VHH binders against Cytidine deaminase 5 (CDA5). Designs and how they scored, part 4

Target 1, 346 residues: Cytidine deaminase 5 (CDA5), of Arabidopsis thaliana (Mouse-ear cress) (q9s7l8)
Amino acid sequence: MAQQYKFVFTAEQAASEGVTDHKKLPKLIRKARNLVKAPSKVGAVGRASSGRFYLGVNVEFKGLLPHFSIHAEQFLIANLALNSEPKLTHLAVSDNGTVFQDPCYDCTRFLKEINNAHQIEILIKNAHGRDGSFKSLESHMPDEFGSESILSAEPSLLLMERDNCLALIDEDSAAGGISSNADLCSFLKLEALKAANKSYAPYRKCPSGVALFCEGEVYAGWYIETVDRTISLGPVQAALVDFIARGEGKGFDKITGAVLVEKKDAKVGQEDTARKLLEKIAAPNCDFKVFHCQEERKDWITGAVLVEKKDAKEGQEGKLLEKIAAPNCDFKVSHCDEELKDWIKL

## First folded at step 1 (VHH)

Design d13 (framework vhh_8dlx_2)
Fold by ESMFold2-Fast, scan of step 1:
Structure d13 (fold): chain B 346 residues (1-346), chain A 124 residues (1-124)
Amino acid sequence: as target 1 above (346 residues)
Amino acid sequence: EVQLVESGGGVVQPGRSLRLSCAASGFTFSSYGMHWVRQAPGKGLEWIGNIYHSGSTFYNPSLKSLVTISRDDSTNTLYLQMNSLRAEDTAIYYCARSEYDFWTGKYPDYMDVWGKGTLVTVSS
């Protein structure tokens, strides 16, 4: 019996707890703290544009410095990303799972990376501290939104679909099974590469991903960067969000395998942080491996080639380019090239 | 039939402003994100920006200070306001519908419907 509502609630599931709109988000925090078997109390709850509600918990690791921890708001954002939610509409936070509080400054800066950041409404306490009201993130932090440099240089921001067009430079990839140790390693390597291809790394261009293995199941996560990289979420932490949200209360000590995929000689490397964290929390015999990736070569496709080969009408060329000129993917050497080649041959 | 029709193009002097329109029909316009894309002579497609169903906008950073995208869901119309036009802004301007379904959170990475374009020529 999978507990689908542990960290994600449908609108119907939330309504059964008396949460029918965003004004009842603090009620969901109070109810949900008794429904999730997380290592700490629920610290954040959000409503996505889909109408689903998402939970975040603060995760601290015994014997490790605070920078290894996962803030409840970071957990929530990773949880949204893992569930392909493109927008967050409302957010409420709480330190004790009982009373709401204002989000911390660093966590609200993290929220600015989201594609609809200026429209996100956060629950802020009134001057007397008894009631709260929802304020847009922009109205709460207007000076932060005056800087165009805070937005990603890419047209897509955090939570939007992306493909970093990364391929492994360690060419020993096998497809398709967890039947042997070599098959498992190959499978984890491909899952970590998939995660790295979803990684949000617009400032330092060092995407990375992690896949974790626990009792026959795989959990994955990716690096989520902020302009201030000190509040960025590492790929192992993001994979642990997936593990906590879908792992049905399993302990970290059941994690027996892990793979990190990152760029070779990355300016922002993840290996040392991931290794230290896994040494403390994972099974004592956990097998941790690092593989390296690089961007696939991008070849520019010119309209002149299509015109010369096909006498292409402008509308037909526009439709062809529509299939390969995605806002989230701008590479011309891919499976889309086969479709283009078929158009040119005709 | 799903259709997008751009209008408002023409010859304009450098330094002037121009507003393009895109009329949508055959689908629930208010449910879709929309894009503006341009193609200068002899060059590839350049993404200008998009507007979500909610009205939120995101721009190509190299163009952000020069353009504004807006929508009127009551008339099913998308707009592109361009200021301080330069000769390099000479291009065919296309509007396009995102394949993204905002409400379900499911989307491909591609634009699924394009207009035929409107030509903007910036010349003295």
Scores: ipSAE 0.000, ipTM 0.116, lowest interface PAE 20.1, mean pLDDT 71

Design d2 (framework vhh_8dlx_2)
Fold by ESMFold2-Fast, scan of step 1:
Structure d2 (fold): chain B 346 residues (1-346), chain A 120 residues (1-120)
Amino acid sequence: as target 1 above (346 residues)
Amino acid sequence: EVQLVESGGGVVQPGRSLRLSCAASGFTFSSYAMHWVRQAPGKGLEWIGNIYHSGSTFYNPSLKSLVTISRDDSTNTLYLQMNSLRAEDTAIYYCAKEYGDLWSPYFDYWGKGTLVTVSS
């Protein structure tokens, strides 16, 4: 995990910017907003359990409906996920980087998906927006925590480490190094597949990922689902969070390639939304390609181990045969030994 | 007339490093992305990486930790630095100029290649 300074600050770095207490948190938002070329008014700042501060900014696209936009809170959560932060402890929202605003109610429901949701504190502003008080997410929206359990949706929650065990369908797999642009496309397919394997899609089971290409650099993001699909974050929007946070102020019009990886016949498809957005903001010559994935087969990953009692080699009758189950999706057999299969994480 | 001339190949011991050069002429070198591609005996072409006019580089992920591509626009020269060479790196190495369409599977010009043999 690399430090992304414009959208990530240590406590010491924040203090160097004059932010020594929570009243001055809006100053960090102002720095991040300078990178967004589309009009943005609202920003969010969050503290992770690591002690680092993460930023999010509202990103709107001219001529597109609101559902294409990235809300500041969605940006912040994607930024945390991109940096492998396992927990968010505090969240504050600021309008124009000078005064606090109460968080969007719909956007705060996005936080309920996080594994430590009950521990998250959000800042509720005072009358002038110059300060506020932190309140637990549960106390701010008690009805959301008492009525439904999100744990039944999957064994892991948002921001927890995840591997969806997806592989490209054979027809869409890499063709090999025939030319530079074919191999570049293959590399973007693999980066988009890696992103899809990190995708949080517990309700519709339709994970997806996007890789964007700009002047030799790759930016990636993945679909982050909420129980209310209208506030879910698409994979192209998540990849744009990565682009904004790491792209050092480059315009979207410099994006010349994009790959989406999603399941074939997914009930929640991303292709049309991603294509429309990229046609609007990316370079005129930007090429967008879609490839399909599926879950890797689990049945083939059962190993057998011969266990022999000491000194029992004088006869085969002393051998005990046992079967061991290999981990699903975390490891592959890299080499076949006639008596034992090796399992290695890729 | 566009010309690309590779040099620096030869026989090298496993584990050693080698730098290849490509001298370009006949076009505005500083305006185009340049690529390195190799072909091992009896195998297909394998893309190694490229460098854009801006100096930004992109590598085949299986080779990224083992190679570095650089360019000198003042001398119209492209370089490939290879480290920790293995027998499977034995190949003819080609310099190629990009057509100008990032996603097109085309190079409009290639060099004749330089042979690298990794042998004890």
Scores: ipSAE 0.000, ipTM 0.139, lowest interface PAE 20.6, mean pLDDT 74

Design d3 (framework vhh_8dlx_2)
Fold by ESMFold2-Fast, scan of step 1:
Structure d3 (fold): chain B 346 residues (1-346), chain A 121 residues (1-121)
Amino acid sequence: as target 1 above (346 residues)
Amino acid sequence: EVQLVESGGGVVQPGRSLRLSCAASGGSISSYYMHWVRQAPGKGLEWIGNIYYSGSTFYNPSLKSLVTISRDDSTNTLYLQMNSLRAEDTAIYYCARGFEDYWSGTPLDYWGKGTLVTVSS
């Protein structure tokens, strides 16, 4: 049944499953856990500020070491990001929907990257190990919020709308004829670039994205970084979250095409990990290609500097400043006055 | 502050089985990757295996048929079951907590003092 592969629930749909409030979140975990063909023992469920409920499952790949796996909490975060949810309010983790598990320590560190993470409530086991109670993430991990944190220092945090302003490198764009499906490859390349532009990579500045092709449909995901790169979620894993959540139970062996877009000479590269994973799980004839991107503009001045150099074009200045100060940047120098353009320099 | 205390070591005859325990306090083992590592006299550390927070286990291929890792979350205890012990299994056995699997290069940050296993008549 199609309903077996449901990873997103409206408030009404969750209520029909007996989840009328956050205390009953674990009831949805058993459903999610049974939907993945790869072995899975742990599920996560979260409530977003939109009122929707999201599921995550632990995904382990046969024949691959644990660092290729997707933790249930990482799956949940990727699922939220893929659905443009800006905030998570409650999180619960369980192995069967009845017995609660404390969230993985590595994964709770992941949660602190979210805007207003200190307000997230997570289900923690009580002293007897039977039931749990919701505690704020800050109460559970006070040391992670007591010292300097990215939460107060950056204008763009995980789950916030983002545009990394990346463009494909000319050599990759002008590549010779594709002996396979040229239209498909070009489409996947643009979808992977779109994913890379949504990538959260604040520490090592190496955003990346992946697009997967399966039976006429495209699934995409992007690199989501944490302070410790070992607990970061790779772009192919994030794309597989999209595949599992929207793919209606299709096997990974139906994936016949994949494209990775990452920065040229990235300090944290994704190609080797993506290739090894796809070789193990995707169709034997799966075509995997890598293309490179770079930041489109490095000569833009900060919004604060622009305010001090106000032009007579007040309306144009206001719009440009708003774009520069925003977490994303989707404006072009070609749309500015020549005078304003001359002020947009390092 | 996490404390790990191994127990169950001792002198055992070749061919016998032995189960080691690792009791944890100050943190829940189910939230971490838990590892077993051994060090034979005069040799370096050898990774035995780990248990993922999900309960999935991964083993050193050289040892997979001889060992089983498990845990009891209610008692916050990690176990290493060893079968068909040989003289070369003589070592100090450590349990350790990590953030990821051993092969990723992620440090193992909390170690027990170890428990000695001697395989000899």
Scores: ipSAE 0.000, ipTM 0.258, lowest interface PAE 15.7, mean pLDDT 73

Design d4 (framework vhh_8dlx_2)
Fold by ESMFold2-Fast, scan of step 1:
Structure d4 (fold): chain B 346 residues (1-346), chain A 121 residues (1-121)
Amino acid sequence: as target 1 above (346 residues)
Amino acid sequence: EVQLVESGGGVVQPGRSLRLSCAASGFTFSDYGMHWVRQAPGKGLEWIGNIYTSGSTFYNPSLKSLVTISRDDSTNTLYLQMNSLRAEDTAIYYCARHEWYPGSDLRFDYWGKGTLVTVSS
């Protein structure tokens, strides 16, 4: 018996569903559409550099404005991030597995946040709508990749490993750490903090994470920012991607606990959005709590790498850092290699 | 001093249930949270879930809820109840004592030697 509720496929599993070439990618969307009780029939399917295939579906919430919704392409990218996939190679969008759609403009802008964005191939409709042709994202949006484009000003690192080096501000975390006899709230707090540390927030520096509790299981997600924040994915939406992908068809009304971790007085706050969404979809007595975090100054400084110039005087850089840095600053000095230079460039 | 001893493993047919036990000694069992972890042949360690001193349980969100963790503080014993066993559940099962580490992933300070569960016909 094939597993019907599945959002991740190996290359072999995709082939068994009839996806023998990239033009047949929309066939996988039909599986997700039949299993997710979404009002929209539009879905997305993507291939990662690992060879695995990922599904995304549109998720709309009754009684909430459209910006609370999760677009199929956003769902797909969140699903890739949740599974630690570093690169997306191909993307296709379809209503029913037989009719192709061009990705929406806002969602193609979301794709530009990925490190390999210029190499991503998207399925574009031909004049008859029966066949599609894969075109690079750069070919579809050439002006966005020009020398004066916004991409040239900002690093595109969305799917790369990251640690925001965040710690909780709360007195309970400072007073002897988290106890081994901690309750559900303490565990969700830790999971939400882990999610916040993976959050992609390069433009407004307001990372955040959410953990959800449902029938003994925990689901988590993090804020994924774009330069236009209106198309960014909130942490509660990202956690719901995890819930849908791994929750085996459970209803949102089974969610009984939630924790948000975000920076205190963040310019882009998530509390109001998360509260409104959970009030509409979660269990009537769902317990929602917010905790605040801040960057660990010592960890940020301890992880600092000084790249020495070729002609630098021996030992001079270390002495300068000792004079400028705070008393508790630790710096590591190393020479930049070819791989590190490529990472700095990103 | 601190010792954890798993038992209850063996060969089980698919679809059957199995209960594993972990006997703790050398410390005040009631003061510690406990974890279950497994390792399938040729694969890495997979966290199954934990139980706090209060009896509250939390499970790995990547696993289906086919398992139940419980404890008996009067006998210093931790339990893992597994239902509807499948071939993919074939693994060495370990119990581990909980250690909280601020600003990091969940930690374990002491482990048992494990008990092998083989799901086959």
Scores: ipSAE 0.000, ipTM 0.088, lowest interface PAE 23.2, mean pLDDT 71

Design d5 (framework vhh_8dlx_2)
Fold by ESMFold2-Fast, scan of step 1:
Structure d5 (fold): chain B 346 residues (1-346), chain A 122 residues (1-122)
Amino acid sequence: as target 1 above (346 residues)
Amino acid sequence: EVQLVESGGGVVQPGRSLRLSCAASGFTFSSYAMHWVRQAPGKGLEWIGNIYYSGSTFYNPSLKSLVTISRDDSTNTLYLQMNSLRAEDTAIYYCATPDYSEFLRWGYMDVWGKGTLVTVSS
């Protein structure tokens, strides 16, 4: 769709702007800068394995401390996750100019959480007399990939599909005559639960999700954790990424409803941050509600997997591994095994 | 364009099981999440659950123990298995296909089928 605020481009749309390969990414961010009316600059552009291009921008909230803000790379990762993109292949960032700069160290630590992060290529500004060149994330940040203390040795699963097997605590009446909530509240509650079930929270086990309502439309996002909690993305911020990317330039003051779903007594709670942010930016009459969830199974992320058959070859990335899970708990991996059929416990 | 046709409804006795089908056409079925929604007489729409391309399912917590959603991508068909049917399960059942990347989330998804009526009575 042709829109004033354009945060997703198909390969064909990018090609029509002269971006036929990843070396032309600088053209796309310059084009996008001319399309946005917001005072905030375009910060990042990424190419996904699907061939689509995604944008991220810095979002700062007037009157709030910097830790409430959304960094351009965080926006980009949330935008990829919201669009079910399993892989990021190339990334370029801009710091208020048409010339690309090296990515922010703290912000790019989000990238190491992505499956196959070692293979992500980042446009790095060259020394005097040379244009920028693409370098693998691992070669750009080798210390982040070699440190055992930061869990970098384990495969990260951000952007892979998941189900945290969460159910609402307050919905536990099978005797079934109790409904005091209006349709909209029930819909936002279920959408926030779905978001919480997609939440990436491997380090502190506190998944959460948010759904926002604006002028007949629902926007959602979920908590995305990094090993360093200070650069993790909160669920309200992730939902605001969805709002900015798909909201066609609507102001935050048009948001009239919001629901947060998080675990009861979560060590990393989101309610206070979400409430403070929404009080500052949303409509004065915005109705914000919090509901609590719990794991349907004793194990938060568990399952058995059926590995892909050995006749599956390289280049067949569309083939899936199947799992044997507890009822309604799903864990999907895009891994090939030499075993024709195997049961792996997670 | 996009077309969804529900079938399998009818009169069924309490305590029995029933399986509903939804035949999809006009889009790449295997690439989309599919939803089941119902509307009881005189009440609003109630989301039952959905199934992703991968087979991952999300259910309305109040219905999770009573229903199972599945799909057959080779025939472009979505299924809803209902067990231990009760009078309160009497409703018109619809299937829906929202695009999570571009379309509205639950509550505003388009329902392209006419629905299939399930009546639970003796």
Scores: ipSAE 0.000, ipTM 0.140, lowest interface PAE 16.9, mean pLDDT 70

Design d6 (framework vhh_8dlx_2)
Fold by ESMFold2-Fast, scan of step 1:
Structure d6 (fold): chain B 346 residues (1-346), chain A 122 residues (1-122)
Amino acid sequence: as target 1 above (346 residues)
Amino acid sequence: EVQLVESGGGVVQPGRSLRLSCAASGFTFSNYGMHWVRQAPGKGLEWIGNIYHSGSTFYNPSLKSLVTISRDDSTNTLYLQMNSLRAEDTAIYYCARVYTEYGDSKWTFDYWGKGTLVTVSS
């Protein structure tokens, strides 16, 4: 009873709540409203192709306009992305856990970005809203999936693994030698860059990511774009999905650090929105920093840890991590500057 | 001369726990932050987490519930505790010392061990 449940359930864990298949998703959403500590009631539940079940909650921020809010369906999609799920198979939505709703138009457009969108089955409510039947997203919105779109358009790639092959643009962030503060900033910067490299930004080409620090833990998320950018999910909102899902009921006022990584002079900038949201909800002493990135040539990027060699003392042995043959872009080899001073002496 | 030597790897069954050690020498261990990094066969490097000289820890979010990093400054030893091991945890595990500087606060790993192999199989 006192223990908080996860926002992600294995098939076995869902079965323990009486949910053995997608037909029981309505049961899971009703039970789940009492199983997690969250700013709002559970509003969405989905089944992924892996067989795992995912929850989404509506998140509203006091004193901020509704466009800062996270809809339960957006939460669920971000939760799927954070857990590397490539496909959503079934979705059910409720506004209070007892009356089921059809997904709203904005949320339906968000679902269309998923690579298997035409095959997603959504629960369509009966007249009284207490029961329903599953219908494919395509059959629910046939005019959105016209025959030409189905036969000729490439499927959307939201939830597919990606690497935007972004690297940080060097900018001063701190002064002084080695310290815990410098280490924290460096770590948050790396995590925000990793998030930006997972960002889905196919229409405006402005990927971004955010990393949040709270009581020794890091939470991260990335910008998830739709054709109509006004219903896109910002990177700070996505990071807050991670915070709610894995933060074990911690309040937003415990967030003491945040880093945003976005492209320099991005057409769709995230800094102002992230800053306003964090100023409203995070700790009063929360340190928020923005760093810029740019796309690197794919032929230059290999599987290697981000490395920078400082000017070493003569006679000391230093070893940089060698480039690894594996072609992942999580880490990049930075150019070594042999003229830089070494601030740490062995 | 700085040396980092990982140990504790081997073949373990799924679901079991394993504790890796990293023995440090040639520097004042208590003054440095330390990291754990792994590489699965045929894949790139994956950062696991770090522990500052102060004892504060940060973890890869994907691994947070499965690992714990600790240190014993009296014996110059860094530890990685892994629980509920899975086949995908099969990798060579490295410990590394971090070097940072003012300015951009870039990550720089100046010393690495040779790694210890963990194989999770039945």
Scores: ipSAE 0.000, ipTM 0.126, lowest interface PAE 17.2, mean pLDDT 70

Design d7 (framework vhh_8dlx_2)
Fold by ESMFold2-Fast, scan of step 1:
Formats: C-alpha cells, sequence, structure tokens
Structure d7 (fold): chain B 346 residues (1-346), chain A 120 residues (1-120)
C-alpha cells in the first residue's frame, strides 16, 4: 500500500493513477481510503475549475454520535476551501473505488451552498446498472433550487474569498509580537482568528475557527454553515481535514494543543462539540483553550489579502488575486464604495 | 524555525524619511511571502504591504505612495522605506513571514517589532 498521503492531484498526477478523464474519478477514491487511519466507509473525488482533483474520505469517531463524523463530501468541500479553490466542476462518490454511488441527500444540499452549485455535475448511478452518468446538481434536484437557493447575487458564497473582519475581544493579538520564547497559545490564537475570518456563516452569523498543534506543526479549519445546521461542518472537523490532508498519516492522539475562536455568546456555539471531540481523539493532556471575537470596527483597520497562484510546471508566477477588507467585507465589488472598486482594479 | 528581528526605529521628525530592516535567521526569506504590518497605540493591526517570492510587491492603497518594500536575498534582509512621515505613522512596525503551505495566506512568524515615533 502506498505510504504517500495525498489528497490533492494535478491533472498529470491523476493520469498517473489511471484517471485520464472525469469518468474515471472513482479510481482516486480507492487510493484515498488507504491513506486514512480512521475508519473510512466511503470516498468522494472532485474536480475543481483549476483542473486539480481533490479527495474526500468519511471520518468516524468511535463512541461518538454520527453528527460528529465528517462525511466524504464535507471533507472534499473543506479540502477545496483550504486550497482556495473557488469552484467545483465534477463530483463522484464511491464506497469501494469501482462502483458508483449517488451522493447522500444531506451532502447534496451542502453542495448547494457553493457559488456555482447549479453547474456542478455529479455522477449518478443508473437504475438498472453498474453504469453512471454526470448530471447537473440542479437537474438532479430541481425542487431544491427555488427562490431560497444561494446564488451569485448573495454578497458571500461558500468557496468565495471572504473576510469576516473579526478581532479578538479578550486579547490584543499584536501587543508584543512573537519572540524566541514564544507562547504556543499566542500562535494558535492568531491561526484560529485567521480561520474564523474565513468562516462561512451566512445564516446564523456565528463564524468560528480552530487551530490544532501537533509535533511542531499547526493545522487549521473553520466553520462551514448550511441552511440546515445539522449538516454544517464544525471548525474542529474542518481543522481535522487539514490535519489528515497535510499531517502525513499522524494519529489524532499526537494533537497536544488546540484553540477555538468564536463569537462570545454565539447563537451557534462550537465549544462543547469541540471539547467533546478533542477529549475523545486527541492526546490525553491536550490543552484546549477558547477565545472570543467580535466584528472589528471598519474604521480601525485597512487590510488587503493577496493570493498569487504559481504554475509549478512552468515555474512562473500565476494570476494575482485580490481580496479587500471593506465596509461590506465581501469580494463582490458591487457592494463596495467607488474608491474600493478602483483599488481592486489596480 | 525562521526568526525575524526588526531594527531602524526611533524618534523621527515629521516630513523625514526612515528605513526599517528585518533580518532573518534559520531560513531564507526568498522562499516566503514577507509582510510589513504596524500597530498604532490603542489601534488594531494595519497591513502595510508584502513582497512575493518573485520580488513583486503589493501595498495597502492608503500607504502606497509613502512606502517601498524591498529584499536583499544575499543578506537575508527585508526592508521598509517610509517617506514623508506624519504623526499618524507613530506605531510599532512588525515584519511577518507568511505560511503559504496549503490554503489561504496566513502569518506564522512575527518579529518583536520596532517602535517608530514621529514627533517634533
Amino acid sequence: as target 1 above (346 residues)
Amino acid sequence: EVQLVESGGGVVQPGRSLRLSCAASGGSISSYYMHWVRQAPGKGLEWIGNIYTSGSTFYNPSLKSLVTISRDDSTNTLYLQMNSLRAEDTAIYYCAKDLRYWGPESFDIWGKGTLVTVSS
């Protein structure tokens, strides 16, 4: 079995695994299942608009209720978000790497939150057969794409660049900087705050983020909300997606530190769920701390986030992407003032 | 681990120029996206600008005409050149290394900062 833990593939790398086109996507699912040490029952594979392929695996935790689990499709979406992919083009689900499966209903509703949801093609199993065919998500579930659907007209959509403009209430993250005798808690607070600022929480306005510490490395993730809270992905689960994807097969029992950043008195709080999950899977003496944030005054910080894509094959700098912290804190320039629009264009 | 040490701060008169330095050890800054950030007393963090691995720079638009970021890979040092300093430029200035590994831009290493006071 392969010992290389890989959850992201270029088109060339996917072809090396026998996936020369999207019809062979289930072949990558079998590989993903061999990479995860936690029980894996189903896999998902997606193709992003960048041409890269992303894997998702089902992660279950012994002795915890199913709602603590990470479904393969949720894992895939978190993996896309962690890699700043703005769009998903194709999705396939398989339980054994050779047989097509329809995505579960709850997971397809989660996909509806993505900005190009109506154009996502999912592999659907034929009624009489072993064969599958790609159908648009909207054509497969037309009754779910009514007036309540998330569309490009909304100011912020899942996988779109975002900044929630959050700052810590209880502590000044910039007070002393980081020294050679650095407080680990200070590092994790900054990472968890950055994660909370990327959190997708349009329905209940309760963004949150988590940072995990394991053997000198930090892993992070954020709350990803759906209209139905029961299928939303918690920030600890999202951070565990990052841990599994980048942690090179490390066990959860090696996690020794964790920080959650969430709004004080949030309508949807994450502390109890995060604490229970970490007590079950992390190191016995894992240090878990919770810090609170609030929406920052828009007149205090002028910020910009820049993402530069590099083409590794060509060795050249890629397209520069810009995101600006604005009064409306969304990437859609139509909701910003004229000065901010001019700055984005530059 | 990369360690960053800022220097060049101090008391400077309005209208003058000042150059800050950020010396790195434990790793090459040319392998990372490097940033300058400041914090005025009683205010939040304000991002000044960055330099990419390619050497390209991007600045906060409110500061673009007043600052220049550069890098000397041979001495592993990052610079911030500031011109036409005003009282509102009084702040602690930090350099920061960006964690470009997997996902969105985030800062994983900060220096201790260097204080700049613009006062007559």
Scores: ipSAE 0.000, ipTM 0.111, lowest interface PAE 20.6, mean pLDDT 71

Design d8 (framework vhh_8dlx_2)
Fold by ESMFold2-Fast, scan of step 1:
Structure d8 (fold): chain B 346 residues (1-346), chain A 123 residues (1-123)
Amino acid sequence: as target 1 above (346 residues)
Amino acid sequence: EVQLVESGGGVVQPGRSLRLSCAASGFTFSSYGMHWVRQAPGKGLEWIGNIYYSGSTFYNPSLKSLVTISRDDSTNTLYLQMNSLRAEDTAIYYCAREGSYPTDEWLYHMDVWGKGTLVTVSS
C-alpha cells in the first residue's frame, strides 16, 4: 500500500498484495517489512471473521524493564479489540519478520481468553521444521483446554461487546468541570472512562482505561486481563497500540496529554506503570492525570428474562424493565402460547 | 547477593500497633516495586499490598483500613505499619521484590522473598 503504517487490511487490499486467504499469511509476514514502519519487525499476522487482516509488532521501550513492552500477539489482539472484531480465525507469528515460526506458549495462552478460542487456527511447523500447517489452538495445547477453563462469573469474553457500567466518582467529575483550562482534561477523562467501560478484567475486577492526546488527535486503550502466568496488557500499552496503528508514524515524544481512569484502591493498579512509561517516552511537558471510577448502581438488574403471553402487545413490559436495568443488562423476552400473566425471571 | 531481611516481629497485645521493616541489599532498591505478604498458621498466603518505586501504594481491600506501606530509598528499607491488631493477624510476614515478568497471578509478580518475621497477637 502507499502508506508505510498499515496495520489493518481489507480482504481486497490484502489480495492486491497476493494474500487472498489465510493460507497466504506467511506471505503477508514477508511483505509487512515494506508496509509497516515500526520500532520492530512484524511478529504476528491474523485473519478476523470479517475477512480483514491484522498485523502485530513487538514494541520495546528503551531504558525500561521488559514487562513494559508489548508483545506482537498482544498488539494483534488489542488491534482486533480496537476495531470491534468479534473473532480471530487464523494466526501466524514470526521472530524475524521474514518467516513464520511456532508461537510461544505464554502468548498462545493469551489467545484462549478470546470468545472463539477453540476455533482459532495457528500456523505450526511440521516435524522437520520446514513447512507448516494450521492447527486449532486446542489441538496445539490440549492440556490447557482440558484442565483449565475461563472461570469468570462474567458472561462476556475478551472480544465480546461489554459495558462495565462504570461512572466517575462525583468529586473527580465536579473538579474537571470547574476550569476552562481543564477542557482538554475533561474530554480525555470521558474518553478514558469510555475505555475503562470496555476493559476486560474478569479475574480481579479492576478495569481501567487510558486516553492519550497527540497533536489534536485522541488515542485510547483499555486493560486486557489474561490467565495466570500470561502477561496482561496495561491500558497505556493498549492506548499505544491505537497510537501506533492510527498515528501515521508519529513519535511517542509528541504525546502531550494522558488520562488514566481506574477504580480507587484497585488491587491491580495501573497508575505507577503508566506514569513511569509516559515519563520515559512522552513529551517532556506531558500532562498525566489519574481519575477514579466505581460501578454505577451495582444493585441494578444485570440480567432478566421476561415471559409473556404470545398475543400480548410487545414493548410494554420490556420498556419498564429497560428503565430499571443497568445499561449492560442481559435482558431476554420469552413468549408463550398459554394464558399466563407476564412474569419477570431474574 | 540479592537479599531481603524482615524485622520487627514479636508478641503484641490485641488493639496495639506494630511496625515491620524490610532491609534490602544487592540491588537498586529505588528501581523496584515491593510487596508485603502474610501467612497465618495453617492458612495460605495472603497479599497485603505493594508500593511502587514512585511511592504509589495498593492494598488488599480487606486490609486497607488497618495497614500502611511506606519506603525509604535512602536506607533501602520497606515498612509495614499495622494498627488495631487482632488475634487473626497472627502470621509470618514476608516482604518480596516485584519481578520483571508481569502476570495476573500476584504470586508470580515476586522474584525475591525474605525469610519472614513472626507476629503473634495474644493477650
Scores: ipSAE 0.000, ipTM 0.123, lowest interface PAE 18.8, mean pLDDT 72

